# Ledger of designs, part 8: VHH binders against q9uj72

Target 1, 324 residues: q9uj72
Amino acid sequence: MFCGDYVQGTIFPAPNFNPIMDAQMLGGALQGFDCDKDMLINILTQRCNAQRMMIAEAYQSMYGRDLIGDMREQLSDHFKDVMAGLMYPPPLYDAHELWHAMKGVGTDENCLIEILASRTNGEIFQMREAYCLQYSNNLQEDIYSETSGHFRDTLMNLVQGTREEGYTDPAMAAQDAMVLWEACQQKTGEHKTMLQMILCNKSYQQLRLVFQEFQNISGQDMVDAINECYDGYFQELLVAIVLCVRDKPAYFAYRLYSAIHDFGFHNKTVIRILIARSEIDLLTIRKRYKERYGKSLFHDIRNFASGHYKKALLAICAGDAEDY

## First folded at step 20 (VHH)

Design d2
Fold by OpenDDE, look of step 21:
Structure d2 (fold): chain B 324 residues (1-324), chain A 122 residues (1-122)
Amino acid sequence: as target 1 above (324 residues)
Amino acid sequence: EVQLVESGGGVVQPGRSLRLSCAASGFTFSSYAMHWVRQAPGKGLEWIGNIYDSGRKFYNPSLKSLVTISRDDSTNTLYLQMNSLRAEDTAIYYCARGMKYFWDRSEYFDVWGKGTLVTVSS
């Protein structure tokens, strides 16, 4: 199953956009004794990121204050994370999420997998730059230091942002499929290296052919084969790559479903995906979610979240419980 | 018919106070958030503040010390008290009804008054 459908987000540029008015209303919402959380939701979830940047600029100009700073001071818990998250440009947000995933005790490997397996070359380059500017560290070096084994090698490959693009080669696809099949059979370190090299460097179009040929040769689905042959975060990363190649929106639908149902509503994952994908393919993600799981993403968010946090997530998700 | 009618505008000297009124009709006034907005000559719209149906109030930080918004649901009237008026406060003042869920339309207001002119001059 391959995705060729048109993808779209849930947040679009407001047509009658007035950054000054928005900033004034947000000023009222944040600089009083009482915080108008509804106003924050109503404005920030209905403006695209570029527009939100303009609002922040207007806010700074008018009041001499940083909008994000004021939000961080006045807001709390996951609601703060949502509202503040919306104020990051996409590359900066990815950088932010990766940095926090690697900071402190332990590493959020799932965050690394989700971001690095799903971003385009362009997004990866921008993210690397943003990471360096914001944290004065090299993203590749940090990933290298925080991870190990074939998992590290695969992440390091992905973070290069040098995946091939362009024409397909059926003959080469057949050869690569054989390599993948052998890798699944032998499972040596060398084979793991070859496997991740193919999955990380070939174009999505080419990999689709490779997966088809793999099916033809082995009689087995690529994901199933990986699940049987490998384990740990390396296995999870490989699966993520394959799923993104097949249908990126479907991958995020899967991630959201797991976050909500399998991990007791993992807030960081839900927030990150909704924000990151809101202007890209979140509507399509919703469709895939409903198609696969029978209930809408909206419905599940509504049932598992609460308060203004819930309202914010639902506003980003958009739609109705009966809609996609 | 849904209608908002501002009154109380006029010419005032600097340093004086003025109270504007907005009479609402044609809808359940007590169920809506109400806003004051002004437009000075040659300038864009400026949000002054709002009052929710719950009575919660929010103000533009730049104007907070100079204005007070209140409402009387029994008479369907919105008020704007302005103190220590300055020349720069000269503007047309509008009352506007806030949409219950304006986030779905990306609009702030769905009903406007015609406005009342306030001129601050010596």
Scores: ipSAE 0.887, ipTM 0.965, lowest interface PAE 0.4, mean pLDDT 94
Fold by ESMFold2, look of step 21:
Structure d2 (fold): chain B 324 residues (1-324), chain A 122 residues (1-122)
Amino acid sequence: as target 1 above (324 residues)
Amino acid sequence: EVQLVESGGGVVQPGRSLRLSCAASGFTFSSYAMHWVRQAPGKGLEWIGNIYDSGRKFYNPSLKSLVTISRDDSTNTLYLQMNSLRAEDTAIYYCARGMKYFWDRSEYFDVWGKGTLVTVSS
């Protein structure tokens, strides 16, 4: 089958793919006392996820060894996280990231927000299935246990994966906008519940109409209104939903910029977004990043990361000709 | 203009040794990782190993005890020493140039030699 530009990612199926040779080269890179980190990068970032799965299968068949296990044994720190992360099927990677966001002391609320506010119904269904199979736990139950308040209620609604799809209703958009406007005026628990139900359940197309009607009613942008009305992780989650509805690649560009520049380089967030979006919309995210922030994502990663970790991130990100 | 030319192939008895050479021209040999790859009749490509400009070497785990890769940057020559040859080592042996920059997204072997045939036969 011909592989066109069916996604706006940076990683495509490699032509003339040879999983057996790839597995041999990875074996050489991993099974001695020295580790060939450049070989790992050159192979794994130049194959799509489906091809990486075939490489892992060939590696197991050829050597009786677990490729991810060998990588975790030879590698350390953030470079390990990038290279091992590339080997997860996308639903399992989302499940993996959510599991680790909630495991142990504390919770990484920004990880929960980023994943659950941005994923489609199909992606949520597949990640819930992967989470159950891999960890023998229900994702919903874990979110409930690790979160509280309206933040929890909103995440619980999103994780159902039941957002309306299809037809828009302009008359309902006006009614929904009035509900959102009243929620900003009164700020009761019931109004917060109605607000998050609209944002979580209405289709993206319907919500864009709602946001226009909200502007008409209030004279205020929806994000600005949420920022004035609410705080904490509930506010951050509501903003994330609105941003994803408006321009999901721009939301991820914002998240990457924040992860690179705000309070130091947040490695987990950069790694997660680059891997998860690499075959979906990372090219579009790069465009939004440069349009909004002036410098390319490639340039900022080059300046803030180092070593083989930097090389791996840059290989996933790729760049325009001017970056090289 | 960029060229890799293998030599040293031929017919050899099982259990014997053979040294292959790869002459490089048209590029700065000393700044590239170099690889050996082989293809047995009717089979796919098999990676043998590589050597970096630093002298670091990595080998296919299945062949590690049977082969040694070396390079002489003063003569722009890559070498493959093979020992205890077996019938299954019959193949066309290629040298190949490795990727200079890993994010170029081209095949990691962008220059190949013509190959040299090694036949291991009683």
Scores: ipSAE 0.691, ipTM 0.898, lowest interface PAE 1.1, mean pLDDT 90

## First folded at step 21 (VHH)

Design j2
Fold by ESMFold2, look of step 21:
Structure j2 (fold): chain B 324 residues (1-324), chain A 122 residues (1-122)
Amino acid sequence: as target 1 above (324 residues)
Amino acid sequence: EVQLVESGGGVVQPGRSLRLSCAASGFTFSSYAMHWVRQAPGKGLEWIGNIYDSGRKFYNPSLKSLVTISRDDSTNTLYLQMNSLRAEDTAIYYCARGMKHFWDRSEYFDVWGKGTLVTVSS
């Protein structure tokens, strides 16, 4: 089921999977004086997340040890972040990234935007449960306390995970487009609230109709209109929502390109996207990246990262034949 | 033709030592990591350890004190030294070639020997 109209990841269930032998090889890699970082990469990037969980279970059963803990003891820096991140169940990885985005001094608003603007209702539900279980905190309360204004209100709406699904109404699309147009003209607090409520609550299918009607009545692309009308993190969040509705893999390709080029190589963003999308749409993200930017994602990672960290990122990303 | 051929197996008494050999041909042996794996009767595969082209070695933690892996790149030969053999060490012993490229996404062993049987019997 691979073609241009489908999305696909880069990591699949390994055939002939033997979690006991995998755990033995990881034990050899981690429990001596030297660490076999190549073995870690060769095993963990070549198993799907469900298989990695079974490996961690086998490792615990054989050695009475926590695989993630042993990796944190032996590894450092960004390589540790990649290898440990691969061992998180997806909802817990999202929860982990959000918690660290808000913990300590300041807030990483770009991380909040990236996760909350892009996740489905089911993904949001599961990440809220993981957040509560892991950190004994309510995700919505933490977002509320760390953010403010219409940016906060929009994130709070997204984190409810209640976007309409499958619904379309062409007559309402025209009305919704008029509301968005008015919001760009008037810019009152009430208009900003109406705008984000439409963007957060309507189904993707309905919003695509709305965006077409918006262009018909205004002569403007929705992203361009938002950029002209608003600023700050509220503007960035609204743009992220629109981009995810139109072409979510292209949104992530844009985020990766920005993370690699804008202010040096932003390791956290690259790691987060590669891990979180590896079993969902990372292959499609690679296609969008190459189409838009001319160079493959593989090429850019190879040029900006080094060492075992680079090897791990490239193993997750994979490449086309010409990259090798 | 890429080929791995184990030798040195047979019947041995408990407490003795045994060295197994693996002759490699048809590829540049010095460029590959090499592994030993065993399978006891009725059991699954058990990874013993490996040795890289650099000479770095890694062992299954449960077997580390009992085995030593070495290689001789001039004769394209991989070795497994086993000490203080016990009845539970009865198994077919395989050598295997490791993958050369971390992004090859195929199995991490791409060539296996046919195995050599070691029987530890009083």
Scores: ipSAE 0.685, ipTM 0.901, lowest interface PAE 1.2, mean pLDDT 91
Fold by OpenDDE, look of step 22:
Structure j2 (fold): chain B 324 residues (1-324), chain A 122 residues (1-122)
Amino acid sequence: as target 1 above (324 residues)
Amino acid sequence: EVQLVESGGGVVQPGRSLRLSCAASGFTFSSYAMHWVRQAPGKGLEWIGNIYDSGRKFYNPSLKSLVTISRDDSTNTLYLQMNSLRAEDTAIYYCARGMKHFWDRSEYFDVWGKGTLVTVSS
């Protein structure tokens, strides 16, 4: 359950910020055959997103060129993805990740799950708008076309961004818990619908009560029950929702650990989470990571990544001497 | 004490060349990236370029054709060669030591010289 810990990121606004100076340095770094990757890391990982936008504007003004475009031209592989990713406003970055997750042959369902299960109503509205502006497509329509079954229905529910917010109702929580318990027992299509409707539309505060009542009624943890009763991406999505309701930083710690250890260092997931959460709760994620797994996120990144890519990730992750 | 001291500034005519020097003391000069920065009257700071301990050099694209940075680690000296000087190049020129750690967010540079004035006039 949510313990009410203070949530904190790892990237903060730099004091005495000078966007012109940064743009000049980046211009120098990206010029010629030799790219100064260290300069890129030293600047972009030490500026908040708003400041990075100002740098991009200054860069455009001075040189008549797009900073992201120049980085994509001059940089390669995962390092490019990190540096370019840092230059997107948060809603546009989410839109970018979702679009690429659905582009081409196949769909990255895990990306869809991670983003849509974890974002607030406001974030969802903003990413929908960004998606439409950037790609001239409707995010809901693309999700609908790229997915199927109850998994699709649940994603479509989440992408509406209409989760309730406000006061709690213990009586209603008990009723909802009964519905969830019945859904786990019967496992029909109708029950799956009721299950995802509750998980997608009730407030986080209300759902915490629901989960507690579920435990009281069934004697089982909500996540365990879902894992026992359901399978596939539908099951994974439901679990993601429950984990985000309980402790969002802990969910991302889990995602990072899995990406690093279970999937042979899944670069896209690691990059996406570090960038997206760097100004929100990445410090808290680090804490949860260490608490849960016994080693620091910094340590694992250092051991499994290499080169300037590693250096960039470590800069975003941040850390101190205790992490070595 | 850590110190940077610029020299070589003065009054020069347009089209002429000038070489500035920066003497470093109090630290292992050869282990740091060094930068040149200037400030024209009434304007903000402008980054000129840098040189790493490895000898790699990077320049402000707007100034690349007009400047050359070099270093002599045996004498702990940084140099800025400027060619074809214009009135717009009138400024105080500073040498600065680059930060060694990327997690230092407080400053672009951790050590500054006092600067040397360059005036380009007919």
Scores: ipSAE 0.887, ipTM 0.965, lowest interface PAE 0.4, mean pLDDT 94
Fold by OpenDDE, fold request of step 23:
Structure j2 (fold): chain B 324 residues (1-324), chain A 122 residues (1-122)
Amino acid sequence: as target 1 above (324 residues)
Amino acid sequence: EVQLVESGGGVVQPGRSLRLSCAASGFTFSSYAMHWVRQAPGKGLEWIGNIYDSGRKFYNPSLKSLVTISRDDSTNTLYLQMNSLRAEDTAIYYCARGMKHFWDRSEYFDVWGKGTLVTVSS
C-alpha cells in the first residue's frame, strides 16, 4: 500500500490543558534537590509540542528560568535527550539533529538520509531557517562541506526543498522510468545524476507512477534495482527516498527496527524518530512495524530500553493491550 | 466509593501556621501519589506539591519554604503543613489523587476532595 492513507500520531493536544499547572509541576520536578522524572514523563509526553512551548513560556514567566536549561542541568544520558528533544519545535529539532549529525564526532550520514529523504518542502524550508537561526550557519553549506560525491549531490538536491507538486503525468512517468532503467544498466556518473534528479524532484504521486512503470519495464522492484546497482550512502539515500515515496510510515518502521535490532538499539535514531513523528504518523508507524515484523514497537522498546528512559519512550510510543 | 475529604481549614492571622488534613477512603491510599492544590479567589488552580507512595516529596518552588507535605498510610491521611501564612495564602485547598497511569490525558488528577477554605486575615 502506497502513501496517501490517513496517518496518525501518538501525541495529541491534551484536553483541559493548563500550562501554568504544568510549569509549576515541572518546577517542582526540576528545581529541587531531587528530580521527579516521572512527573516530566507524565506531563511532557502527554502534551503536544505547541502545548509544551506554552509550558516553557509559563515556566520562564513564573520562575525566570529556562525549562530546557533546567532539564539539561538536572537530567542525564538518553533521558535528557528525550526530554530536551520534546521541547524543540519540529523544525528546530530537525535542525538540531542535523547539526549534531554533521558537527559532532564524525558524520552521521544515516541521520542526514533519514531527515532529508523524508521531509516535505515546507519542513525543509523551516528546518533550514531554524538551522540558520540557531547555529548561524547555512544548512546547505554545511551539508556540502560534510559530504561528498553523488551522495552530497543528492542531499543538496533534497535540501533545496523544491520537489515538484501537482498533477501526475503517466506519459512522463514512463519516460522517467526508462531513464531510471538505463541508469541502473549503465551506472555511470551521468546516469546517477539523472537518477537522483528524478527521485529528488518529481512529486511523490508522480514517482509512484514512475516506480510502477519501472516495474513494468524492468520486471524489477525499484528498491531491488537500486540495491543491485549502487552502493554506499548514495544507495541508502536512494532507497530511503523510494521507501518514503511508497510508504513513509513503513520507512520509519524499518528505520526503527533496524535501529533496535541491527544496531544494538541505536538510541539517537529511536529517540529522533519517536519525537519527530509522534504528532505526525507514529501510530501508523507502529502499525507498519507490527505488520512487518510481527512484534510491536512498544514490545521491542520495552525489552531493550530501561529505567525512566524506557518509560519516556514507551509513553511517546504509546500502546494498547496487544502490545503488552 | 473513592473519596477524599479535606479538613483543618479556617481563619488564621498572618504569620501563623496551619495544618490541613486529607482523609482518603475507598482505595489503596498507600499505592498512590497524592497532591495538594489550591485556588485563591479569582485565580486559577495552583499546584502546591506532591508526595509519592515512596515518600518522595516535590513542591512548587514558589511555595517550598512555606509548606511541608506528609502522609500517614496507616490512617490513610495526607497532610499539608503551612507556615508563616500570608493574606495571599487565602484559598480553597484541595487534596487530589495522582494518576496511576501516565497515558490518562483527561485530567491531572483522577480524584479530588471538596476542598477546605483557609482565610488569612488580621
Scores: ipSAE 0.894, ipTM 0.968, lowest interface PAE 0.4, mean pLDDT 94
Fold by ESMFold2, look of step 22:
Structure j2 (fold): chain B 324 residues (1-324), chain A 122 residues (1-122)
Amino acid sequence: as target 1 above (324 residues)
Amino acid sequence: EVQLVESGGGVVQPGRSLRLSCAASGFTFSSYAMHWVRQAPGKGLEWIGNIYDSGRKFYNPSLKSLVTISRDDSTNTLYLQMNSLRAEDTAIYYCARGMKHFWDRSEYFDVWGKGTLVTVSS
């Protein structure tokens, strides 16, 4: 028996892969004052991440230089962010995005929410290791120092990477739903703590039972209840957790739509999601996007982005036949 | 049938020059980026360079001072000028068509010529 849709990305291993020739072509694209941006797109968006790592190794061997560094020197603005981002191993890309979300003045809370609410235990473990290795710093300590209140407590619970797996208890689901309902009515600090512990620690399977029991008890959808009961980034994080439990590709479709339309094309968010999900579920995200919003993700990117930046995003996104 | 046919290969003495041609047919040549690639005996493929429909050109950094790529869209012909040839330039030289749209295939080249042999020997 299957529960929910199978997921698929948009980027796959290229057949007949030749990392030495790819590195030669990238060398030609990046050497000198003129840059062959189309070559960069045509190679790097058409190789999976593992193949890109082999290209970077060949490039270093051939030229004694760092491919990411050469691209950062030749490229600028959002196009640079896309092309450099493609060269990160997935755990390091998550670590990179979290690091830049927290360093400097202010914090990009939506980046923290999007990554930590959506990643599995294994992904969180790997990103913590990558963060430590790359930045010589502790991810949990940085989150603690950059955030506060119940928002911080919830992020700290998620970043432990210890969500229960495979466990369900239908009788306990009713009890958990009662706790969530009381937390929405009473709103004490203790109730907020119990609420986030349930959402962060129970398995996805258990939480789906809990959300159904919550509807039975309250007559209200869990997301609507959270929106009425809480505010700020704590509320946004709780909603993100619920949406990821229900339908993670749909959560990312919603985030992309918001980034494109509500924020006037928030480049960082679009780039992050397309890269991070390209080999996991971006095709499924595209389907959810078109189903919910009527226009394809490809169409919206084409309408709002321009130049080589647009070409790179469209290459990662890919489209249905009607998009071309 | 889409076709690329190289010519101009042969035996040439070290230090001399040679021009290779690639005749294209069966497609709109002026709309595609075109490439030269070579393979020395017992070696892997080596990318030489490309030329876009706009005339912009890019070269393998190790070969940049030795080669010039050009195209004549009125005759559907791609050229490779090689100067100061050395023994290590002995190879089969291929022309290749670049993808017009990156989403058509997972590889950068979709059409190859059969190649022309260049031997640099005295």
Scores: ipSAE 0.594, ipTM 0.874, lowest interface PAE 1.8, mean pLDDT 90

